# VH-VL binders against Protein STK_02290: the designs that were tried, part 41

Target 1, 225 residues: Protein STK_02290, of Sulfurisphaera tokodaii (q976g0)
Amino acid sequence: QEQLVAVNELNENLGKVLIKIARDSIANKLGILKINLEDYLSSLNDPILNKKGLAFVTLETYYGNSTSLRGCIGYVEAVAPLKEIVSKAAIAAAFSDPRFPPLSKGEFDNIIIEVTVLTKPQEIDVENRWELPKKIKVGEDGLIVEYGILYSGLLLPQVPMEYCWDEETFLAETCIKAGLEPDCWLNNKVKIKKFQGIIFREEKPKSEKILIIKPSEVKCKKEEI
Short names: E, the ipSAE of ESMFold2; O, the ipSAE of OpenDDE; V2, 0.75 times the mean of E and O plus 0.25 times the DockQ between their complexes.

## First folded at step 14 (VH-VL; framework fv_acimtamig)

Design j06 (from y04 with heavy chain T28K; at its last look DockQ between E and O 0.77; V2 from the best seeds 0.81)
Fold by OpenDDE, look of step 14:
Structure j06 (fold): chain C 225 residues (1-225), chain A 126 residues (1-126), chain B 106 residues (1-106)
Amino acid sequence: as target 1 above (225 residues)
Amino acid sequence: QVQLVQSGAEVKKPGESLKVSCKASGYKFTSYYMHWVRQAPGQGLEWMGIINPNSGGTSYAQKFQGRVTMTRDTSTSTVYMELSSLRSEDTAVYYCARAEKYYDYYSGYPHFFDYWGQGTLVTVSS
Amino acid sequence: SYVLTQPSSVSVAPGQTATISCGGHNIGSKSVHWYQQRPGQSPVLVIYYDNKRPSGIPERFSGSNSGNTATLTISGTQAMDEADYYCQVWDSSTYVFGGGTKLTVL
């Protein structure tokens, strides 16, 4: 298999491009832009964007001094170039997130776009499953819990930071996300993977300024999932 | 345009095996899951299993465990479903159906089928 | 096992609104998808995630889901809408379909 995009290959400029891909993809779907999306993506010749990658696109409604989630969808299997992944994820985040109605044109200018690019997930192997929390670092690692193809749960690195979780809680919540019991991570038949990520975020809607955020910099919101 | 083209109708005897193919085109084959769903004459839809064309990973409905095998050929963008030890009750139209691979934060993978093959009628009779 | 219950048949006059129900225990907490199957044809996705329409599906198709009942609504029903309709959900480790509803356009 092809080598996935590495976080260290990304920079602010590529981050801006990824955000732009996401925004333009959504805009095109809304009919605000009139472009051929396939041609647009094909015209992007940066070698990094053409490498297979993993990414999530998060949309937030901007209220000036606060934001609220408006959509979050990604790909956890590197099946396409990063530029395509971001485009597809963005469109899905805007129009196919089951928690929200499709994004309207009126909402578009008030949306903050965040793109999280993921490293290749690595399975965590331990002799004693009780040692798993020691192999995980909140603020750095995202988690994937898998039990066959049908039980899969993923939580991004910034999620435990947002909810002030420790490593064990992080594992438990990821188990729940997978549709399994909170202690599923003690089962050696359950596969636990960790990954890292880099976050590119608009400072405000449609801002030219893009923020690069480390998951460890994300503040606790003390919200409940 | 997305197309799922399945193999032709088959007539089988009890105890034999069937193998239906589903050739995908119009999209990147490995970027979507493929499912198999069957429909007995005059009956509803019944899920059989899922395959990841990229990894070859599979999961089958409990009813078909030990009797069904799903495979893929990435070079030809084709998925196969083999069902062994056929019974008269296996008489049905067999469909391949595509599913998205995006992962939403809340519910995970989408569990719907956005495109279907034309179906393959398999008749099992003595 | 999780069970989805649909009426066997629904009839509607042209131009009127057709409603097809899909019952399931606490189905409102699940995502419901709907498929249309015309005679002799393959199923077609018409609603996903309770109320979202795929590209190419007419706006007259809509969906809702709450409590123990999901509903597919077809406003301004046309002759071409005559078909079997199936609801579908994900439950734990399997995909569950309703028994199907035959919609007749009178």
Scores: ipSAE 0.885, ipTM 0.933, lowest interface PAE 0.5, mean pLDDT 95
Fold by ESMFold2, look of step 14:
Structure j06 (fold): chain C 225 residues (1-225), chain A 126 residues (1-126), chain B 106 residues (1-106)
Amino acid sequence: as target 1 above (225 residues)
Amino acid sequence: QVQLVQSGAEVKKPGESLKVSCKASGYKFTSYYMHWVRQAPGQGLEWMGIINPNSGGTSYAQKFQGRVTMTRDTSTSTVYMELSSLRSEDTAVYYCARAEKYYDYYSGYPHFFDYWGQGTLVTVSS
Amino acid sequence: SYVLTQPSSVSVAPGQTATISCGGHNIGSKSVHWYQQRPGQSPVLVIYYDNKRPSGIPERFSGSNSGNTATLTISGTQAMDEADYYCQVWDSSTYVFGGGTKLTVL
């Protein structure tokens, strides 16, 4: 039977394993780590890693006092075990993100890896679409906007926290992300889905210490003023 | 090794329907999208539609909406494309083509085809 | 209604560099993918996202995309490179292919 991982099943140790899967998969693709990746993944028998899951892998270039985005790819349909999703997403984030060239060997020791595990997206169904902002909680929910299989946009739950957006702004920006008009969420043919996530992040490149971040803990930059 | 093996060539009359199969092997069938693309004799490539093999969800090019149906059987790792109300201009080689299912945070789903079937020639003549 | 325009043919001597253009309005803002189709065979992806090579594609294949033109470049052209080449984009509503360019190696 189909079983999905829940974010509350993940602890610090599993977060470390997910980050290691991501880093080893990239290292293997670069030729730094010489393993059979399929055998490596098959050897991981933890039941939670073998549940179907949803995740993003985010790579950032580390500058000591700051970081910059280097790739961000994930799976938003739970069609494979979490361990496989994280491996494939890591490789894609490193080598197939259209915004960036393929990751080089020289960069490998200077990136931070972040794995965000997601809950299954749930469509928000309302009689009156103007009620949608009331069904969304900034600091908890991420959003997906879909129109058919070919139009999609996704914003992670930490994004509206970082930008101090209200719920209507969050909806509008997710519409724009999908390549649609900002008010597309009022259109009954457009699906709005919400999900939650938890973030596991290396403190420094290749560090054993990781950070566990809940989106609700992300502070708005307005608070500095 | 990824393989997409399609059903054999067919000869059809106008008004009939065609149904082409595409059997996938060497990868996890439900973890990728499948597309159909056709190529009329001596002509270029024309996209027909996409199916999500996991959910069975589809989206079709506007030109084929109402005539095309794409289905799949996950137990046999096979995708089907059915085109009805055939016309002479539907004479073409029909290809299935695989696409990655990862979601790029910036650009969404990938919009390229990494592996193609061998093609199925369908000739429609009266 | 988005249109990709390719030359019908390109000829190159063995060992020389072939260039195949793909014209489109503001194509530089889109991701361009390239396919090789040898006679009697199915298409093969040779470049994706403008300039990325799939595993197994020789380094002599490269791509660029800016302004209104994307270009596929084949350096050190060999007889086996004789094929039709198609550019392709996603145009926010549908998949669009160029008309194809026949590369001949003389």
Scores: ipSAE 0.765, ipTM 0.888, lowest interface PAE 0.9, mean pLDDT 91
ESMFold2 (binder alone), look of step 14: mean pLDDT 93; pTM 0.952

Design j07 (from y04 with heavy chain S107T; at its last look DockQ between E and O 0.82; V2 from the best seeds 0.82)
Fold by OpenDDE, look of step 14:
Structure j07 (fold): chain C 225 residues (1-225), chain A 126 residues (1-126), chain B 106 residues (1-106)
Amino acid sequence: as target 1 above (225 residues)
Amino acid sequence: QVQLVQSGAEVKKPGESLKVSCKASGYTFTSYYMHWVRQAPGQGLEWMGIINPNSGGTSYAQKFQGRVTMTRDTSTSTVYMELSSLRSEDTAVYYCARAEKYYDYYTGYPHFFDYWGQGTLVTVSS
Amino acid sequence: SYVLTQPSSVSVAPGQTATISCGGHNIGSKSVHWYQQRPGQSPVLVIYYDNKRPSGIPERFSGSNSGNTATLTISGTQAMDEADYYCQVWDSSTYVFGGGTKLTVL
């Protein structure tokens, strides 16, 4: 496989471009913009954007002093250039998240867009599965749990921070995400992968200012998933 | 435009094997999962299995375990489904069907089929 | 095994609303997808994730899902809507289809 985009290859400028790709893609789908999306993406010639990558797009409704989740979709397999991944993920987050109705035009100006770019997931191999928590760092690592092609669960690095999970809880919750028992990570037949990420976020809806957030900087919301 | 073009109809004898092809075009072949679904004459749809064209990973319905093999050729954007030890009950139209690879935060991978091939009729008769 | 139950047939007059049910235990907690299959043709996705329409699908197609029943609704039914309709879910490592409903437009 081709070399994936590395987090260290990304900067604030590329972050802004990724956010713009996401927003423009959604806007185009809404009919707010009328562009040829394929031509638009093709016109972006940055070598980094053309490398295959992994990313999630998170949409949040902005209420001034608070936000609420409005959609979250990504790709956990590097099957397309990063720019396409972000575009597709953004559209899916806005219109195909099963938890929410399709985004309306009226909502668009009140949405904060967050793009999380992921590193290549690496399988964690340990002799004793009980040692897995020691190989994971909350605030840095995201997790993927896999048991065959049909049992797959992913949690982003910022998720355990948002819910104040420790490493073991993080593993258990990822097992649940995969549709498996919470202790599935003790099963040698289950693959546990870790990855890292960089988060680009609009400060406010449609803001020119983009925040670069480390997962470790994410505050606990003390909410239930 | 997305197109899934399957191989032509086949007539087989019991005990033989069938191999149906599905050629994808109009999109990036490795960016989507491919499934196989069959439909016996006058009957409903039955899921057979899934293949990841990128990795070649597969998973099959329990009913077909040990008898079905799904493969892909990335150079030709083609997926293959082979079913061995054919029986009369295997007479059906076999469909390839595409599925998205995006992962949603809540439910994971989408488990629907957005595009289907034209189908391949396989008749198994003595 | 998880089972989806559909009526074998539904009839509707042109311009009227057709409703096709898909029953399943706690199906409301699952995502239901719907496919249209016209005679001699391949299935076509008409609803995904309970109530979302793919591009190109008319707005007269809608879906809902709660409790033990998912429903495909076709408002202003047209002759071209005459087809078999299948509901589908994912259930713990397998894909399950309903038995299909033949919609007849009178």
Scores: ipSAE 0.882, ipTM 0.933, lowest interface PAE 0.5, mean pLDDT 95
Fold by ESMFold2, look of step 14:
Structure j07 (fold): chain C 225 residues (1-225), chain A 126 residues (1-126), chain B 106 residues (1-106)
Amino acid sequence: as target 1 above (225 residues)
Amino acid sequence: QVQLVQSGAEVKKPGESLKVSCKASGYTFTSYYMHWVRQAPGQGLEWMGIINPNSGGTSYAQKFQGRVTMTRDTSTSTVYMELSSLRSEDTAVYYCARAEKYYDYYTGYPHFFDYWGQGTLVTVSS
Amino acid sequence: SYVLTQPSSVSVAPGQTATISCGGHNIGSKSVHWYQQRPGQSPVLVIYYDNKRPSGIPERFSGSNSGNTATLTISGTQAMDEADYYCQVWDSSTYVFGGGTKLTVL
């Protein structure tokens, strides 16, 4: 049977390893760390890292009191071991995010790396689609909207906290992410899935110390004024 | 080393079906999408459809809906494209093309083809 | 539906800069990808997301995209750059390729 990483299997030490995988993969691509990446990943024998998993790698530019997005890419289908997913996502976030130029060597020491590991998404079944907001908890759940193979949108669980959204707005915005009308979640042909995540984040660029962040702890940007 | 090796050239009659294979190696087969794109002689490129090798799910260009079927065999890392009810205008080189499966949080799935098979010429003639 | 327009051919002298355009309505809001196809060969990705180079593509290949025009630029052109070049976007539910541009190095 398919073996997936459960978020409750992940502790601070594994979070540090995941961040190190991401950072070393980027460093290797930049030529800063000269290793054979395939051999490096093969040397990681922890059974949890070798289970299939889902994760996002987020890069942010560090400004001391704040950060700004520098890349965010993940795998939302459990197609490979978690260690490989994090490595590939890190490289893609650094070099393939269309909103940003490829990460430069000069930037490498001034980014924060964040790895978000996801639970397996579960379809939300309701008899009346108007009940979907009641099955979703802002601050805990992320959402996926699916309509066929090419129409898929995902919002991480911290996003509605950042924007101060209620559950219905969260659903609507996830529909928009999928390239669909905001009310697509009322359409019985559209699948709505929810998942949870755990966030491992460098406290400062390249820091040994990391933060474990629950989405419910994310403050609304409006409230920080 | 990523390789996409396709089956050999075929000559077909109108009304027959073609079936082209594309065997992948050098990467994790199920962690990428596979597309099919064709090119008629002296003409440009035309997208036919996509298969998710992990799930077997497919989506086809509207022009080919009802005539095209894409399948895969994960045990041999092979995708297949079958086009039925052939016409002379189906004469083309058929390519399999790989796409990244990562999801960019802000821009969605990538929509470019990073590796292509060598192509399979299919000629449909009287 | 969505149409990408390319010139049928572009000629440049060796060492000069080649510019290949790809026209489309509001193409600047889309991500543009470019492929090189040498005679008798399959396409090769040379630019993705407007201006990014895959590993192994020379630095003389670059791209830009704004308004209604995306552009592939090849500086210091070489004989090996003679090929057909295709731009490509994702539009709603389908992939659209330009008609192709034959680059000749004279």
Scores: ipSAE 0.756, ipTM 0.877, lowest interface PAE 0.8, mean pLDDT 91
ESMFold2 (binder alone), look of step 14: mean pLDDT 94; pTM 0.953

## First folded at step 15 (VH-VL; framework fv_acimtamig)

Design i01 (from j04 with heavy chain D104N; at its last look DockQ between E and O 0.72; V2 from the best seeds 0.81)
Fold by ESMFold2, look of step 15:
Structure i01 (fold): chain C 225 residues (1-225), chain A 126 residues (1-126), chain B 106 residues (1-106)
Amino acid sequence: as target 1 above (225 residues)
Amino acid sequence: QVQLVQSGAEVKKPGESLKVSCKASGYTFTSYYMHWVRQAPGQGLEWMGIINPNSGGTSYAQKFQGRVTMTRDTSTSTVYMELSSLRSEDTAVYYCARAEKYYNYYEGYPHFFDYWGQGTLVTVSS
Amino acid sequence: SYVLTQPSSVSVAPGQTATISCGGHNIGSKSVHWYQQRPGQSPVLVIYYDNKRPSGIPERFSGSNSGNTATLTISGTQAMDEADYYCQVWDSSTYVFGGGTKLTVL
């Protein structure tokens, strides 16, 4: 029987631990923190950290009044304990994001780490696929579109909030993200899944204080002309 | 540490089927994708398909669609590749190759092979 | 359908820099990965995402990718670098390998 992390099991203290796992994993890879990473993770015995989970780790470069993206990697199948996927995602975000060079030692003290924990994606079951927009809650749900193993796309719950999208636009944009036509969600061979997420974010680089962000709290931007 | 150990060399006749195994160790089997790539004697590399060991889902190169089947056994951490209706041009070394399963939010899944099995020579001769 | 073109062979003196090209239409818009295959052995990843080096691969291996050409560069070439080298991309529908380049160290 599968044991999965639920988002409502995570509190501020566990959010701090997840951020610490991410930061320590990157520090270890950089040679800043000289530990055996396998032993470190094995010593974390909290039952919640040992449940299978899904998460993204986002790194941003900190400029004081603003930030810019520095890497964003996650796992969207519940195939390993939450502690392990956060560690692996953090390392990949720092060193294996093709948009950026490997994170340097000099950058380490000037990044903000964000961990977004996701619920298990659930396939949306409808008799009439035109009802899919009614089953989606902008501001709460993220979407996954899948067609076979090679066509997959994911949009996080905050994305339609940032762009002021309605549900149909959210579906269409997730199809495009998967490399499919915008109307792919009407195709009965395409799987549409929804999930929720909660964001744990350092307030400043390496800060003890963290922010807990629900996607519904993200304000819509005005549409640009 | 990471190790992909394939079954031994085989000799086949045209029209038969081959089935190659690839046993994974040193990592969490279901946390990575597995691919199959072949190499004819003196020639380059040719991708055959991918399996998700967690779900058992597959996708095959167009050239092999209808002849290839990939399966796995999670209890033994083993993937299998079966190729039917063999011909002499199917003589090759067959490799299993592992790929990361992490998802880059902006770029999607990675499309490189970080560890390879030792290869299995399959000779098809009449 | 998408084609990657490599020279069949490259020869270099020990200690010199070897360059191995991988040509493709607009390959600069794709991520290029490189594998080393020694005689009788399986491929080993030496460069991924154009210019990233896996752990355990010497710093003398580097890569670049722009326009219609990706390049694998081996500085200070050693006898143990003698092998076949393959470039590889994902072309939005399938995985494509170059034909391979035999690197000889004289």
Scores: ipSAE 0.793, ipTM 0.892, lowest interface PAE 0.7, mean pLDDT 92
Fold by OpenDDE, look of step 15:
Structure i01 (fold): chain C 225 residues (1-225), chain A 126 residues (1-126), chain B 106 residues (1-106)
Amino acid sequence: as target 1 above (225 residues)
Amino acid sequence: QVQLVQSGAEVKKPGESLKVSCKASGYTFTSYYMHWVRQAPGQGLEWMGIINPNSGGTSYAQKFQGRVTMTRDTSTSTVYMELSSLRSEDTAVYYCARAEKYYNYYEGYPHFFDYWGQGTLVTVSS
Amino acid sequence: SYVLTQPSSVSVAPGQTATISCGGHNIGSKSVHWYQQRPGQSPVLVIYYDNKRPSGIPERFSGSNSGNTATLTISGTQAMDEADYYCQVWDSSTYVFGGGTKLTVL
């Protein structure tokens, strides 16, 4: 796999740009903004934005004192520049998340955009599969479970924090996401990868203030996926 | 504009192999999965397999396991599908079809085909 | 194996609403996708994830999915809508198509 954007290469300013890319991409699709998206993205010459990257875009409906998930989509292969990945993920999150109807124009001003940039996933090697939980840190690591091309599951680092999972539960839930049995992580034929991430989030809808959130700072919601 | 251009029609004999190409353009080749789907004359659609153009990883329908091989050339943005030990029942139009590669928390990767090639008719006859 | 069942044919007069069903066990828990195939042409995605329209697909195309039946609805049917329509799902690491429905516009 080619060189990916490193988390340490990203800063608040780039975070703002990534959020803007996401928001503008969605706005353009809604017809609120009328631009040539390809030209827009091409005009962004920051070397970091042009490196291949992995990212998730999460949309949340803002209610003032609370938020609710409105869409979440990402790319887990570094096949395009980060700026393009964020754009595509944002559009997909808004209009192609199967859990939600397409975002309407009326909703646009009330959504918070969150961009999670991922590090290069690394396969976890252990001699004994029972040691896998010891190689994982909840609040820091995201997980990918793969068994062939058709069985793949991914959970971001903040997810186990949101649901108060331990490492073993995290593995099990990721197995489930892959369409496998919860104990699939004990199977040597199943690949377990870990990665980290940096989270950029709007403080409020369309706000200029962007928050940098560590997964470890995410509080438990006591809910189940 | 997304385009999937396939190779031309072929006539084969039983026992021979076919190899169909699908050249992609108008998008980043490695950013999407490619599938092969065939359609026998007057019949429905049948999924054959999937390839990840980035990694070269493949998965085939059980029916074609051992007979089908999917490959890609990233330099030419082309996917290939080879089917060996041809039978008369393999007479069909073969389609390449693109699939999105984003991940969602509901079902993982999308399992629909958003663009299709024009199809390649392969006739297997004695 | 998972099976999708479609009527072999449906007829509709121009301007009327066409409804094509796709039956499957607990299909409502799956994502259903629909393809249009005009005579001599390649399939075209017309509905994905039960009820979402790809760009370029007319608004007269809609979809629903609940229980054991997914439905493709074409309102204000036009002559150009005459085609075979296929529903499709993913099940147990395979892609499953319905048998197809020939829509005739009278």
Scores: ipSAE 0.903, ipTM 0.944, lowest interface PAE 0.4, mean pLDDT 95
ESMFold2 (binder alone), look of step 15: mean pLDDT 94; pTM 0.957
ESMFold2, look of step 16: ipSAE 0.770; ipTM 0.886
ESMFold2 (binder alone), look of step 16: mean pLDDT 94; pTM 0.958
OpenDDE, look of step 16: ipSAE 0.899; ipTM 0.943

